# VH-VL binders against q0atu2: the designs that were tried, part 148

Target 1, 119 residues: q0atu2
Amino acid sequence: MLDKKARIRTSREYRNVFEKGKRLSGRFLIIYYVENALDNNRFGFITNKKIGMAVIRNRIKRQLRAIVREYQGQVKNKHDIVLVARAGIGKSSFEGMEKDYIAIMKKAGLFARNANKID
Key: E = the ipSAE of ESMFold2; O = the ipSAE of OpenDDE; V2 = 0.75 times the mean of E and O plus 0.25 times the DockQ between their complexes.

## First folded at step 7 (VH-VL)

Design ua1 (framework fv_recibokibart; at its last look DockQ between E and O 0.05; V2 from the best seeds 0.00; counts 0 for: pae E 6.1 > 2, placed apart)
Fold by ESMFold2, look of step 7:
Structure ua1 (fold): chain C 119 residues (1-119), chain A 121 residues (1-121), chain B 108 residues (1-108)
Amino acid sequence: as target 1 above (119 residues)
Amino acid sequence: QVQLVQSGAEVKKPGASVKVSCKASGYTFTGYYMHWAKQAPGQGLEWIGEINPKSGGENYNQKFQGRVTMTRDTSISTAYMELSRLRSDDTAVYYCARDKYYWESLYFDYWGQGTLVTVSS
Amino acid sequence: QIVLTQSPGTLSLSPGERATLSCRASQSVSSYYLHWYQQKPGQAPRLWIYGASSRATGIPDRFSGSGSGTDFTLTISRLEPEDFATYYCQQYGDSPLTFGQGTKLEIK
């Protein structure tokens, strides 16, 4: 359910993030991120055959999209963010992926603090 | 032929800073992450951090956060690591090392020759 | 952080013998992010095995790597005089990147 505007689509857009962005590695994920010139965030997702069969890779993409959607309101605007699924993520739980995402995004300084937010 | 050539040995007093250089040749400098590692005499290797040489974006080992600064100059294909507030346990050989592949490489296929930094009172 | 514990710390053997070097991770590490380096005194480390089991270019087939999860092994089937060195395992399965303490393979 990520909006169409919030998706990184083209090879050039992905390359821009990889070439100009910062990289942070977690247990199951690597994020690449860079400021963009838009009013919104955009997210991209990378999986490869080393993770497993297509069914497994598609499940992982769906789970990552769900995690991103759950927390997107807390993400500082104007960033392009690519999530790269690491080898071994196919053995992770949804909770494991979610915890990893939260930790990496906090380390990157990409979560905004809101006065109504309870830590 | 890929080469990483580091600056020469340094002798420093406690509390000083040191800046080590790593000049790359034989490949596209901005296409590969550069890492730095420490090896104290008779000890193993310890990762200090990495820099994206195209953007200048850094990621440091928490142990060195606040004392290390990594920079680069793309016009001369050179990476730098500066370590401040030196202590006697900073005496070590410092290596630069190249990340082999853009997004699946997480190992070091080429290393600099090392730079000995001696911190003595 | 993931701690890599190598054993033994020192391994004293003669040319022609088989060597087995172990690397144990405190948490599971995907084999794709577990690597081995050889280092001789006064030299920089050299990539030896990557992805737990793939030999780097020019590494003799007497070297083999294996393992998964938390337990990884570097095996040298028949030691040559040039193989006596220190071997390090390295992971970047989680931040920060870490190395093992090393196994010194020395001539008896």
Scores: ipSAE 0.119, ipTM 0.748, lowest interface PAE 6.1, mean pLDDT 88
Fold by OpenDDE, look of step 7:
Structure ua1 (fold): chain C 119 residues (1-119), chain A 121 residues (1-121), chain B 108 residues (1-108)
Amino acid sequence: as target 1 above (119 residues)
Amino acid sequence: QVQLVQSGAEVKKPGASVKVSCKASGYTFTGYYMHWAKQAPGQGLEWIGEINPKSGGENYNQKFQGRVTMTRDTSISTAYMELSRLRSDDTAVYYCARDKYYWESLYFDYWGQGTLVTVSS
Amino acid sequence: QIVLTQSPGTLSLSPGERATLSCRASQSVSSYYLHWYQQKPGQAPRLWIYGASSRATGIPDRFSGSGSGTDFTLTISRLEPEDFATYYCQQYGDSPLTFGQGTKLEIK
């Protein structure tokens, strides 16, 4: 569950991730990630206007939230992770987006290799 | 104006299948997930699953896994929920509902009028 | 799954009275993912409160939502005849999505 405490909400929190974190680019997503001093992970989502109209951006955020929610239990603890949607994400399928997320998270070492959906 | 119009009431025998439709209008059909919910007579609401109309990707409540299939026809902005191997406790009103993302929230902002499915021998 | 327990099951009040409906979650739920729906007999549910405290479009200000963590509340400051219905809370924070069993607000 993407609980309130599992969300990056403040500009300061976002800046910290961008400044201190590592960056990895996938096909549809860029992730910024950094260790935090908490016992839980926090997620942030960014969709730029380059992606499209507000309706589209919100849709993408919805999809990303769904993906993160689905796999959150498999993410290594103590990380702040910001997902930035790339311009081409609007043309991706949900499954493709999901695949990209898994791939990039594995590449980042945040997922186990055998990461699957969490029931 | 956003509208979700569902197909009419169904009467089925145990073991049969039922396919309920939900026609969307007033918005971009592929832009919003579609959910389905079950409400047995006099009971509360139960989430069945969701479908991404754009990709066709779906996620189901495990309770219905193996018996439910959600599909969509984007050409007519219609979502479908098929429930197979019907049993008496499947008797319920089934609703489609549009998923909305707004201000960090996700909720159902529009609902179909519901489809009564009666399963009886 | 997250179980939402609403209380009371039935609430009998008169117009003009204050109504307080409770929704308790089996585990913490983000306020962004806790919602309330109103349903009248023979009708589909209708979004009423979203994000724990935000009124949906067209919802009178006599309705208010509050709460965090595991305890959420829907309050109707002064009941109107049209407010008598069943209210469901719902969480969208984790799969499967779940609803409370509902509180039926009936006229005394």
Scores: ipSAE 0.020, ipTM 0.673, lowest interface PAE 5.2, mean pLDDT 91
ESMFold2 (binder alone), look of step 7: mean pLDDT 92; pTM 0.946

Design ua10 (framework fv_recibokibart; at its last look DockQ between E and O 0.82; V2 from the best seeds 0.00; counts 0 for: pae E 4.5 > 2)
Fold by OpenDDE, look of step 7:
Structure ua10 (fold): chain C 119 residues (1-119), chain A 121 residues (1-121), chain B 108 residues (1-108)
Amino acid sequence: as target 1 above (119 residues)
Amino acid sequence: QVQLVQSGAEVKKPGASVKVSCKASGYTFTGYYMNWAKQAPGQGLEWIGEINPKSGGENYNQKFQGRVTMTRDTSISTAYMELSRLRSDDTAVYYCARDKYYWEELYFDYWGQGTLVTVSS
Amino acid sequence: QIVLTQSPGTLSLSPGERATLSCRASQSVSSDYLHWYQQKPGQAPRLWIYGASSRATGIPDRFSGSGSGTDFTLTISRLEPEDFATYYCQQYGDSPLTFGQGTKLEIK
């Protein structure tokens, strides 16, 4: 699980990312990102009812958190990043989500070009 | 009522730059992303990029990366698209279009009337 | 990028007939991110169908959208004179968003 300090938690924090940040759409994810004034990155996760039942939404969030955690050390510092789960993500495998995350983060310039899974 | 009004037609020479404006009214300008699309004569539509009017944050189609710059002036609810190093195949009608919603419904519910940009020697 | 291929390129029909327009995606697109626009000569595109099957505000019920995965369809049950135009499908299932090349629906 992500540390508390690595989480976007308040509505105001989310709003700040949406209003002041950029967005980039992937196949399963849309990321909203903005530089912060901290020494660490913070991540937020959004799953709406279109994704599916609460059980599904929670599963997706858990999976996304796992992915984010796995690659956390490879993300450029001082960013607030919100991951919005897109329709269809529930049909995706974990590997598919991971691949999409890596691709979109690289495209956004937030991820090292040589980013790979950390063992 | 929501309206997007674009600047008039432009005639440019190859190598020049063009800046098209899109003035929004009837809604909160900063509350919706503004997109730009290209339509060459007799052809389909091509997405150029988008801008968050609130922050100025932009995202471009890689095809136009390096030649396009999207900006906005929130004081007059106007978005701008500048295309540089123009070439003949840049001749097209350019449209601004508003996103319906930030992430849930990514379609364009309102469009500008279009701006014809002609690039010729 | 996801390529949308529309067929046919041109569809010639008469008022009163049924029109079926196809939009095929090079890869699967969620129905929530497949949309249709109508465009008439000299005019900007206008949102027509969103989310594959939802009519935009003011769109007559003779228009319907359907499909999933890679195959989507716009259907006009009974053509009216004002329906003759070019129709574009659009996806935002992946970046960059893309449009089909359009189907021109012309009067026979």
Scores: ipSAE 0.697, ipTM 0.907, lowest interface PAE 0.8, mean pLDDT 94
Fold by ESMFold2, look of step 7:
Structure ua10 (fold): chain C 119 residues (1-119), chain A 121 residues (1-121), chain B 108 residues (1-108)
Amino acid sequence: as target 1 above (119 residues)
Amino acid sequence: QVQLVQSGAEVKKPGASVKVSCKASGYTFTGYYMNWAKQAPGQGLEWIGEINPKSGGENYNQKFQGRVTMTRDTSISTAYMELSRLRSDDTAVYYCARDKYYWEELYFDYWGQGTLVTVSS
Amino acid sequence: QIVLTQSPGTLSLSPGERATLSCRASQSVSSDYLHWYQQKPGQAPRLWIYGASSRATGIPDRFSGSGSGTDFTLTISRLEPEDFATYYCQQYGDSPLTFGQGTKLEIK
């Protein structure tokens, strides 16, 4: 459900975020983020092979996309943000992933005020 | 041969600022995050924050937010940490430490020798 | 933040003995994000064990790490004189990165 303009799609776009951005680690996620020159945010999703088989990694990607879609309206504009699932994410519930996403985005200063209350 | 060489000891008064340097050699400076940690006398280690030396982007431990500034000069492969409005409990050895660029390996494989900062009343 | 509690605070042993150092986390931490450092007086910390159980380059096989969840252990099977130091565990399972308060392993 993410708008096509809200997706990081190319290897060059991902590489730019990794090389030029900041990072912040949570329990299950690492985010890499950098200000962009657009009028919107873009999101990318990566799973590590250590998480498990491809079906498991794809399920986790879908769950993270759903979480991002739910909160996308509360994210400060003009950022490219890549969510990287850490190896330990396989032991988390959907609720655990969601809580971690909210916490890490707040710590990064990427949420508007009261994002938790809106949820 | 990877080496991190820090600036010498400093003695400061409360309310002053200190800027510690960390000169890197033996590797591509912009290929690794630089971290800083504090160790008060007879105490354990406390993480202060990190800087991406390629972009200059930084993240700080909330405890130090507002008093710490991390910078770098890529032309001389040197990272800096400045701590302002010094208090007596800022007396400590401050270390720089290298961390890998990518996820999953968030540990410090090389450390500077440390810089003693003494804040006297 | 995740608090790491190390025990004992000081461990007094002789060369040849087995040492067991404990690190307890206030919340579950993936073993991939739990690391150990050695520090001798007047020196910087040195990476010793990473990912709970992997030895850093040049670390003797008498050192082993184990654990998962909230409980982690560093074991030295037969102490050598050079092993007497302070050991810190460290996590990056959640920001901010934190260290335990250390276990000082001293010669009896």
Scores: ipSAE 0.288, ipTM 0.798, lowest interface PAE 4.5, mean pLDDT 89
ESMFold2 (binder alone), look of step 7: mean pLDDT 92; pTM 0.945

Design ua11 (framework fv_recibokibart; at its last look DockQ between E and O 0.04; V2 from the best seeds 0.00; counts 0 for: pae O 4.8 > 2, placed apart)
Fold by ESMFold2, look of step 7:
Structure ua11 (fold): chain C 119 residues (1-119), chain A 121 residues (1-121), chain B 108 residues (1-108)
Amino acid sequence: as target 1 above (119 residues)
Amino acid sequence: QVQLVQSGAEVKKPGASVKVSCKASGYTFTGYYMHWAKQAPGQGLEWIGEINPKSGGENYNQKFQGRVTMTRDTSISTAYMELSRLRSDDTAVYYCARDKYYWDSLYFDYWGQGTLVTVSS
Amino acid sequence: QIVLTQSPGTLSLSPGERATLSCRASQSVSSYYLHWYQQKPGQAPRLWIYGASSRATGIPDRFSGSGSGTDFTLTISRLEPEDFATYYCQQYGDSPLTFGQGTKLEIK
């Protein structure tokens, strides 16, 4: 799990990322990201009702949190990052979501191109 | 009513730059993404990129990365697209278009009238 | 990138006839991200159908959209003179955003 310190918690924090941030879209994910004034990164996760029922949306959130946790040590510091699940994500595998995340983060300049799952 | 009004036609030499403007009215300018598209004579549409008018954050089609710069001036509700190092195949009509859904962009509900850019020797 | 292939390239018909325009995607696209535009010469494109099947405001009932996955269709039940134009499909199911090459619907 991500530490409480690494979570975007309030509506104001989410709004700041959407209003001040940059957007990059992949096949299964959209990321919004902005520099913050902290010494750490923070992550937020959004699934909308178009994806499916709450059980499905919660499963997808859990999978995305696991992906973020796996790679968080390679993310450039001092960023607030919101992951938005797209309508097609329910048909993706965990590996597909992971590859999409890696590609988007590299395009954003936030994540090294040759990052490994381990270390 | 929503309206997007673009700057007039331009004739440029190869190697020059062009900056096209798109003035928005009838809605909250900073509440919607602005996109730009290219249509070469007798051809279809090609997406160039988008800008968040609130932050100025941009995302470009890889084909145009390195030659395109998108900016805006929120005080006059105007978006800009600058294309540098112009080539003859940049001759096209350039459109601005508004994205209806702010954070899960779907479609373009309003378009500017287009700006013809002609690149000639 | 997702390639959208429209067919036919040109469709020559008379007013009163039925038109069927095809858009095929190189990969599956959620219908939420598949849209259609109409464009007349010298004019900007106009949103026509969004989300594969929903008509934009003011679009006549003779226009219908359908499809899912990789195959999408725009149908005009009875052509009116004002319907002769070029129609483009567009996707944003994956980056980059892409358009089809267009189908020109022209009067015979």
Scores: ipSAE 0.336, ipTM 0.802, lowest interface PAE 4.2, mean pLDDT 89
Fold by OpenDDE, look of step 7:
Parts: sequence; structure tokens; C-alpha cells
Structure ua11 (fold): chain C 119 residues (1-119), chain A 121 residues (1-121), chain B 108 residues (1-108)
Amino acid sequence: as target 1 above (119 residues)
Amino acid sequence: QVQLVQSGAEVKKPGASVKVSCKASGYTFTGYYMHWAKQAPGQGLEWIGEINPKSGGENYNQKFQGRVTMTRDTSISTAYMELSRLRSDDTAVYYCARDKYYWDSLYFDYWGQGTLVTVSS
Amino acid sequence: QIVLTQSPGTLSLSPGERATLSCRASQSVSSYYLHWYQQKPGQAPRLWIYGASSRATGIPDRFSGSGSGTDFTLTISRLEPEDFATYYCQQYGDSPLTFGQGTKLEIK
């Protein structure tokens, strides 16, 4: 479950990831990731105005959270990960987002090769 | 106690417009998206669109794009759905429904009682 | 759009029997975004199961939801007279939001 403790919330936390982390770009997502000193992973989500209206941006963010939540148990621990939605994501399906997330996380070495959905 | 109370039944001619209201109470109106759904007689449910009562931003089902307009009046916690250029197949019960956000899940936890809109010549 | 196909269209059973309702999605849907609603004639839909497997407040234990990916199921272990209604599945995983066409559970 993606609880509050699993979320990046402060500007300082986001800044740390952007400044010290690595960056990888997918079709719909850009991820920034860096090791943290915690026992859990934390996720942040960025949806800028290029994606569309607020209701669209908020929906995309919620969809990304759902994806992250389903796979969080398969992500290597002790990482802060920020997902930045690219402009094209507004036209993507949920499945498309999911595939892109899995692909980029595997490329980053944060995901197991056999990663699959968790109920 | 959360309540969504919709306006009364409407009878319209083809080509006319109808505006249905949904008054919310028992919660912070601007804190939850409001959705609208259509149910033709004897048929299933169809999603029309959503509105963010705080910002006024809306997102519509493409099927209704160009004919539907969702608005809100925050001062009276009321959402509105206007459907224009009415035709016979617009005859249906229209529902407003509150969007509940809970642990990254999204669902409709409260519904209005529905508003019957009849379009006939 | 994600198409939800429910089966069967009509299910005729007697009180005391087990009911199994299926909802198949045209593409994968997060379990957190798959829900079930109950509707009786002349009434608004009512949230029944949310997040594929969580019962809404006040929903009896005889109701259960399961599934993931593209296949979801609503099960009623032992039907009560008040359970006969139409059940709709709904996805909130992608825009536009969509409902299944419904399964009408009627008394035999």
C-alpha cells in the first residue's frame, strides 16, 4: 500500500532527488531516482500544465499512483523515485502507462525482470 | 451525512437544452470531483464527464463533447450539467455522483436520486 | 476506451444459491479502480464493492469481489431475497470512465 510514508511530499525532498539522482526517460514518463537512508521507498509525482487541464493532470497523477502502488513491492528498497509525466501521457491508456513504467524501472535496475501485478 | 439532491424531472422538445442541478451537502463541496452519468430507459450507465468544483475544470466523455457543459456554483454547493441540442436518445435518467478518493482508489460513493429528462416532439 | 463486458446478461437463481458475476475488461485495469454497484428498479446505483475486493459500508459478508488484470468477479455466497437487482462493474483506471452493461440477477 502506498501510504504517506511512501510519498515524497516536501520541496526539499524533491530537490534532493532532482539534484543528486539519476534520470531516465521513457515514452510517457521520466524518472528521477536516488538512494535514500530509509527502510522504504518514496515516490513523487509531477504533472505539469503541458499535459492539460487540472482535472486531467490530477487523473494522470492518480493513475500513476495506482501503477506504482501495484508494483511497489517489487521495487528495490531505499530509493526516492520521482515520476514526471511527459506531455504525451494525456493520450495514453492506463495499460500504456503501466508498460512504460515497467520498462523504465527495469532499465533503471530498480525492477525485477519478472515484475508483475500484485493484487 | 452526505447528500446529493438533484432537480426535478424535465420534459423538452428536440433541439432544446436542459440544465440539471445537483446540490451537495454534508461535506466540503470543493473537495471532491463531481461526476455525471446517463442511464437510458432499461439500459446501463454511461459516464458523461467530471468537474472539479474547486477550479471549475471539467473533462467530458468524447461522446458528449460539444453538447455538454458542466459548471458549479460554490456559494450554494451546486453542480450543473447542461445538455444542448437535445434529441430523442437523450431521454434518460441523469445522475450526479461524488468522486471519492481513498488510498489512491477512486469511486462513486454517493449518488443523486437522478433526474428524468424526456425528449419528445 | 476500456470496454467492460459483464456476463451473464441475466442470471436467474433462487434464494440460497450461489451467484457468480463476471466482469471482463478489454485491457488491464488496476484492481484499485474496478468497482461494483448495485441498482434496483427506480433507484440510483449504490456502491457495493470498491477496489475489486473491498465491501462498501453496510454490505453483507456474503458479498465478495475478486480478480485482477482483465478478469473480475462478484460472488454472492448465499442469495437473499434483497440481493436480486442489477449489478454493474465500473472502471476508473482510464478516461473515459466506463461501466459494464450490467448483470440482472433475478429470482427464478
Scores: ipSAE 0.030, ipTM 0.692, lowest interface PAE 4.8, mean pLDDT 91
ESMFold2 (binder alone), look of step 7: mean pLDDT 93; pTM 0.947

Design ua12 (framework fv_recibokibart; at its last look DockQ between E and O 0.67; V2 from the best seeds 0.00; counts 0 for: pae O 10.0 > 2)
Fold by ESMFold2, look of step 7:
Structure ua12 (fold): chain C 119 residues (1-119), chain A 121 residues (1-121), chain B 108 residues (1-108)
Amino acid sequence: as target 1 above (119 residues)
Amino acid sequence: QVQLVQSGAEVKKPGASVKVSCKASGYTFTGYYMNWAKQAPGQGLEWIGEINPKSGGENYNQKFQGRVTMTRDTSISTAYMELSRLRSDDTAVYYCARDKYYWESLYFDYWGQGTLVTVSS
Amino acid sequence: QIVLTQSPGTLSLSPGERATLSCRASQSVSSYYLHWYQQKPGQAPRLWIYGASSRATGIPDRFSGSGSGTDFTLTISRLEPEDFATYYCQQYGDSPYTFGQGTKLEIK
């Protein structure tokens, strides 16, 4: 579970990331990211109706939150990061989403190069 | 009417740099990503990179990383691409193209007319 | 990166004939991220089909797109003189954006 200070909560906060940040696409995810003026990271999640029914979209959102929480300690601080689930993510496994997240975060320069494996 | 108007053709020597401009009109410039693509003579298209026009933040295709710089001037709705350390295989037409929407547009709905850059060996 | 291979390289047909242009991806691509562009000599590419099957604004209904996975097709039911051009497929199913090498549709 992410702390409330680590959440992007409002439409204006999301729009700020989209308007001021960079973006990078993987196979199942797009990330938008920008430096913030805080001492911590904040994360946002978008799943849209193209992905499937609400129960499927909610499950994907929970899985993405779990992935972000698992690797949160390896993310550079002072960033607002929005994860957008792409169409077709419903056909990915949890492991596939996790690998995609790791890859795009490394490509974005947001992950440590020598991250410890937690599990 | 959406238009992207690019600067004119350039002839350069190997090792030089070139800066191509792309002036946008007919839409809110800061509401769409600007992209650049290369088309060598008789060949297909290759994506170079993108710039967020509001912030100036950019991402480049790794193939061009280190030689390309994308900038913009929002006061005149103009995007720029500079390619340095030119080589003969950089001879190509360079296009600007916009993404439809900030977060869900992933295709290029409007293109500039192209700028021919010739690098004479 | 995902490689898009178009076939045939050149397709020689007459007006009135049916054209079928193929685009094969090296990895599966969601149809939502597979697009087609038309390009005539001396002109920029133009968005033609997006999301594999949706026609861009003003594109005649003789053009249709289909496909999924790794296999995508652009079909022109009855060729008109203005349809002779080069067609490119493009994907963003994974970064970077890539294009096929094109199919040149020319008059026999």
Scores: ipSAE 0.214, ipTM 0.770, lowest interface PAE 5.4, mean pLDDT 88
Fold by OpenDDE, look of step 7:
Structure ua12 (fold): chain C 119 residues (1-119), chain A 121 residues (1-121), chain B 108 residues (1-108)
Amino acid sequence: as target 1 above (119 residues)
Amino acid sequence: QVQLVQSGAEVKKPGASVKVSCKASGYTFTGYYMNWAKQAPGQGLEWIGEINPKSGGENYNQKFQGRVTMTRDTSISTAYMELSRLRSDDTAVYYCARDKYYWESLYFDYWGQGTLVTVSS
Amino acid sequence: QIVLTQSPGTLSLSPGERATLSCRASQSVSSYYLHWYQQKPGQAPRLWIYGASSRATGIPDRFSGSGSGTDFTLTISRLEPEDFATYYCQQYGDSPYTFGQGTKLEIK
């Protein structure tokens, strides 16, 4: 799991990202991102009911957290980032999610162009 | 009712800039993303970019990156698209379109009437 | 980017006939993110079908949308004179949110 310090936890924190942040849509994910006043990045995760049953939504959240953890060292600092799972994510593989995450983060300018999986 | 009213036709020389406006009414301006699209004469539609009127955050099609700037004035519920370094192939009708989120879907539910921009020497 | 290819480019039919318009995507697109717009000369596009199969407000039931994956279809069961226009498909599955090149439905 992500460190508690690296998680968006409160409704107020989520609202701040949605209200002040930028949005970018990928194939399986929509990201909302905004600069924060901290020295670390924080991540939030949202899965809507249309994604599937609670078991499926929780699975997807676990997978997304794993992906974010894998690449968090390559993300520009001082950002709050919310990942919203799109409807098609339920049919995607883990690798597909990972690819989409990398692509969308690069498009957002949060990853370097040569960003790769962290060893 | 929702209405998007755009500024009038423009005639520009190559190398110049054009700024098109889109006045929104009938809804909360800051509650919906605003999109812009290009349609060259007799051609299809091309998405240019979007802006969050609340935050001012924008995302552009890479094809227009570096030449397009989207802004907004919330006090008058107006979005702007500026295109610089104009060339002949920028001649087109430009549309603003409101973004709608509904049932996990995103689409353009309301459009402006369009603004013709002609670029000629 | 996702390329949407519509076919045919031009469809010539008479009122009362059935029209079938195709939209093929270069990669799979969720049905939630495939839409159709109608455009008449000198007018702005108008939302027609959203989410592949849902009619926008005020759209007659003679219009229907179907499809999944890479193949989507707009069908008009019985053409009315006002239905002759250009129809564009559009995907919101991945940025940039591309359109098809359009199918012009013209009167025979």
Scores: ipSAE 0.006, ipTM 0.652, lowest interface PAE 10.0, mean pLDDT 90
ESMFold2 (binder alone), look of step 7: mean pLDDT 92; pTM 0.939

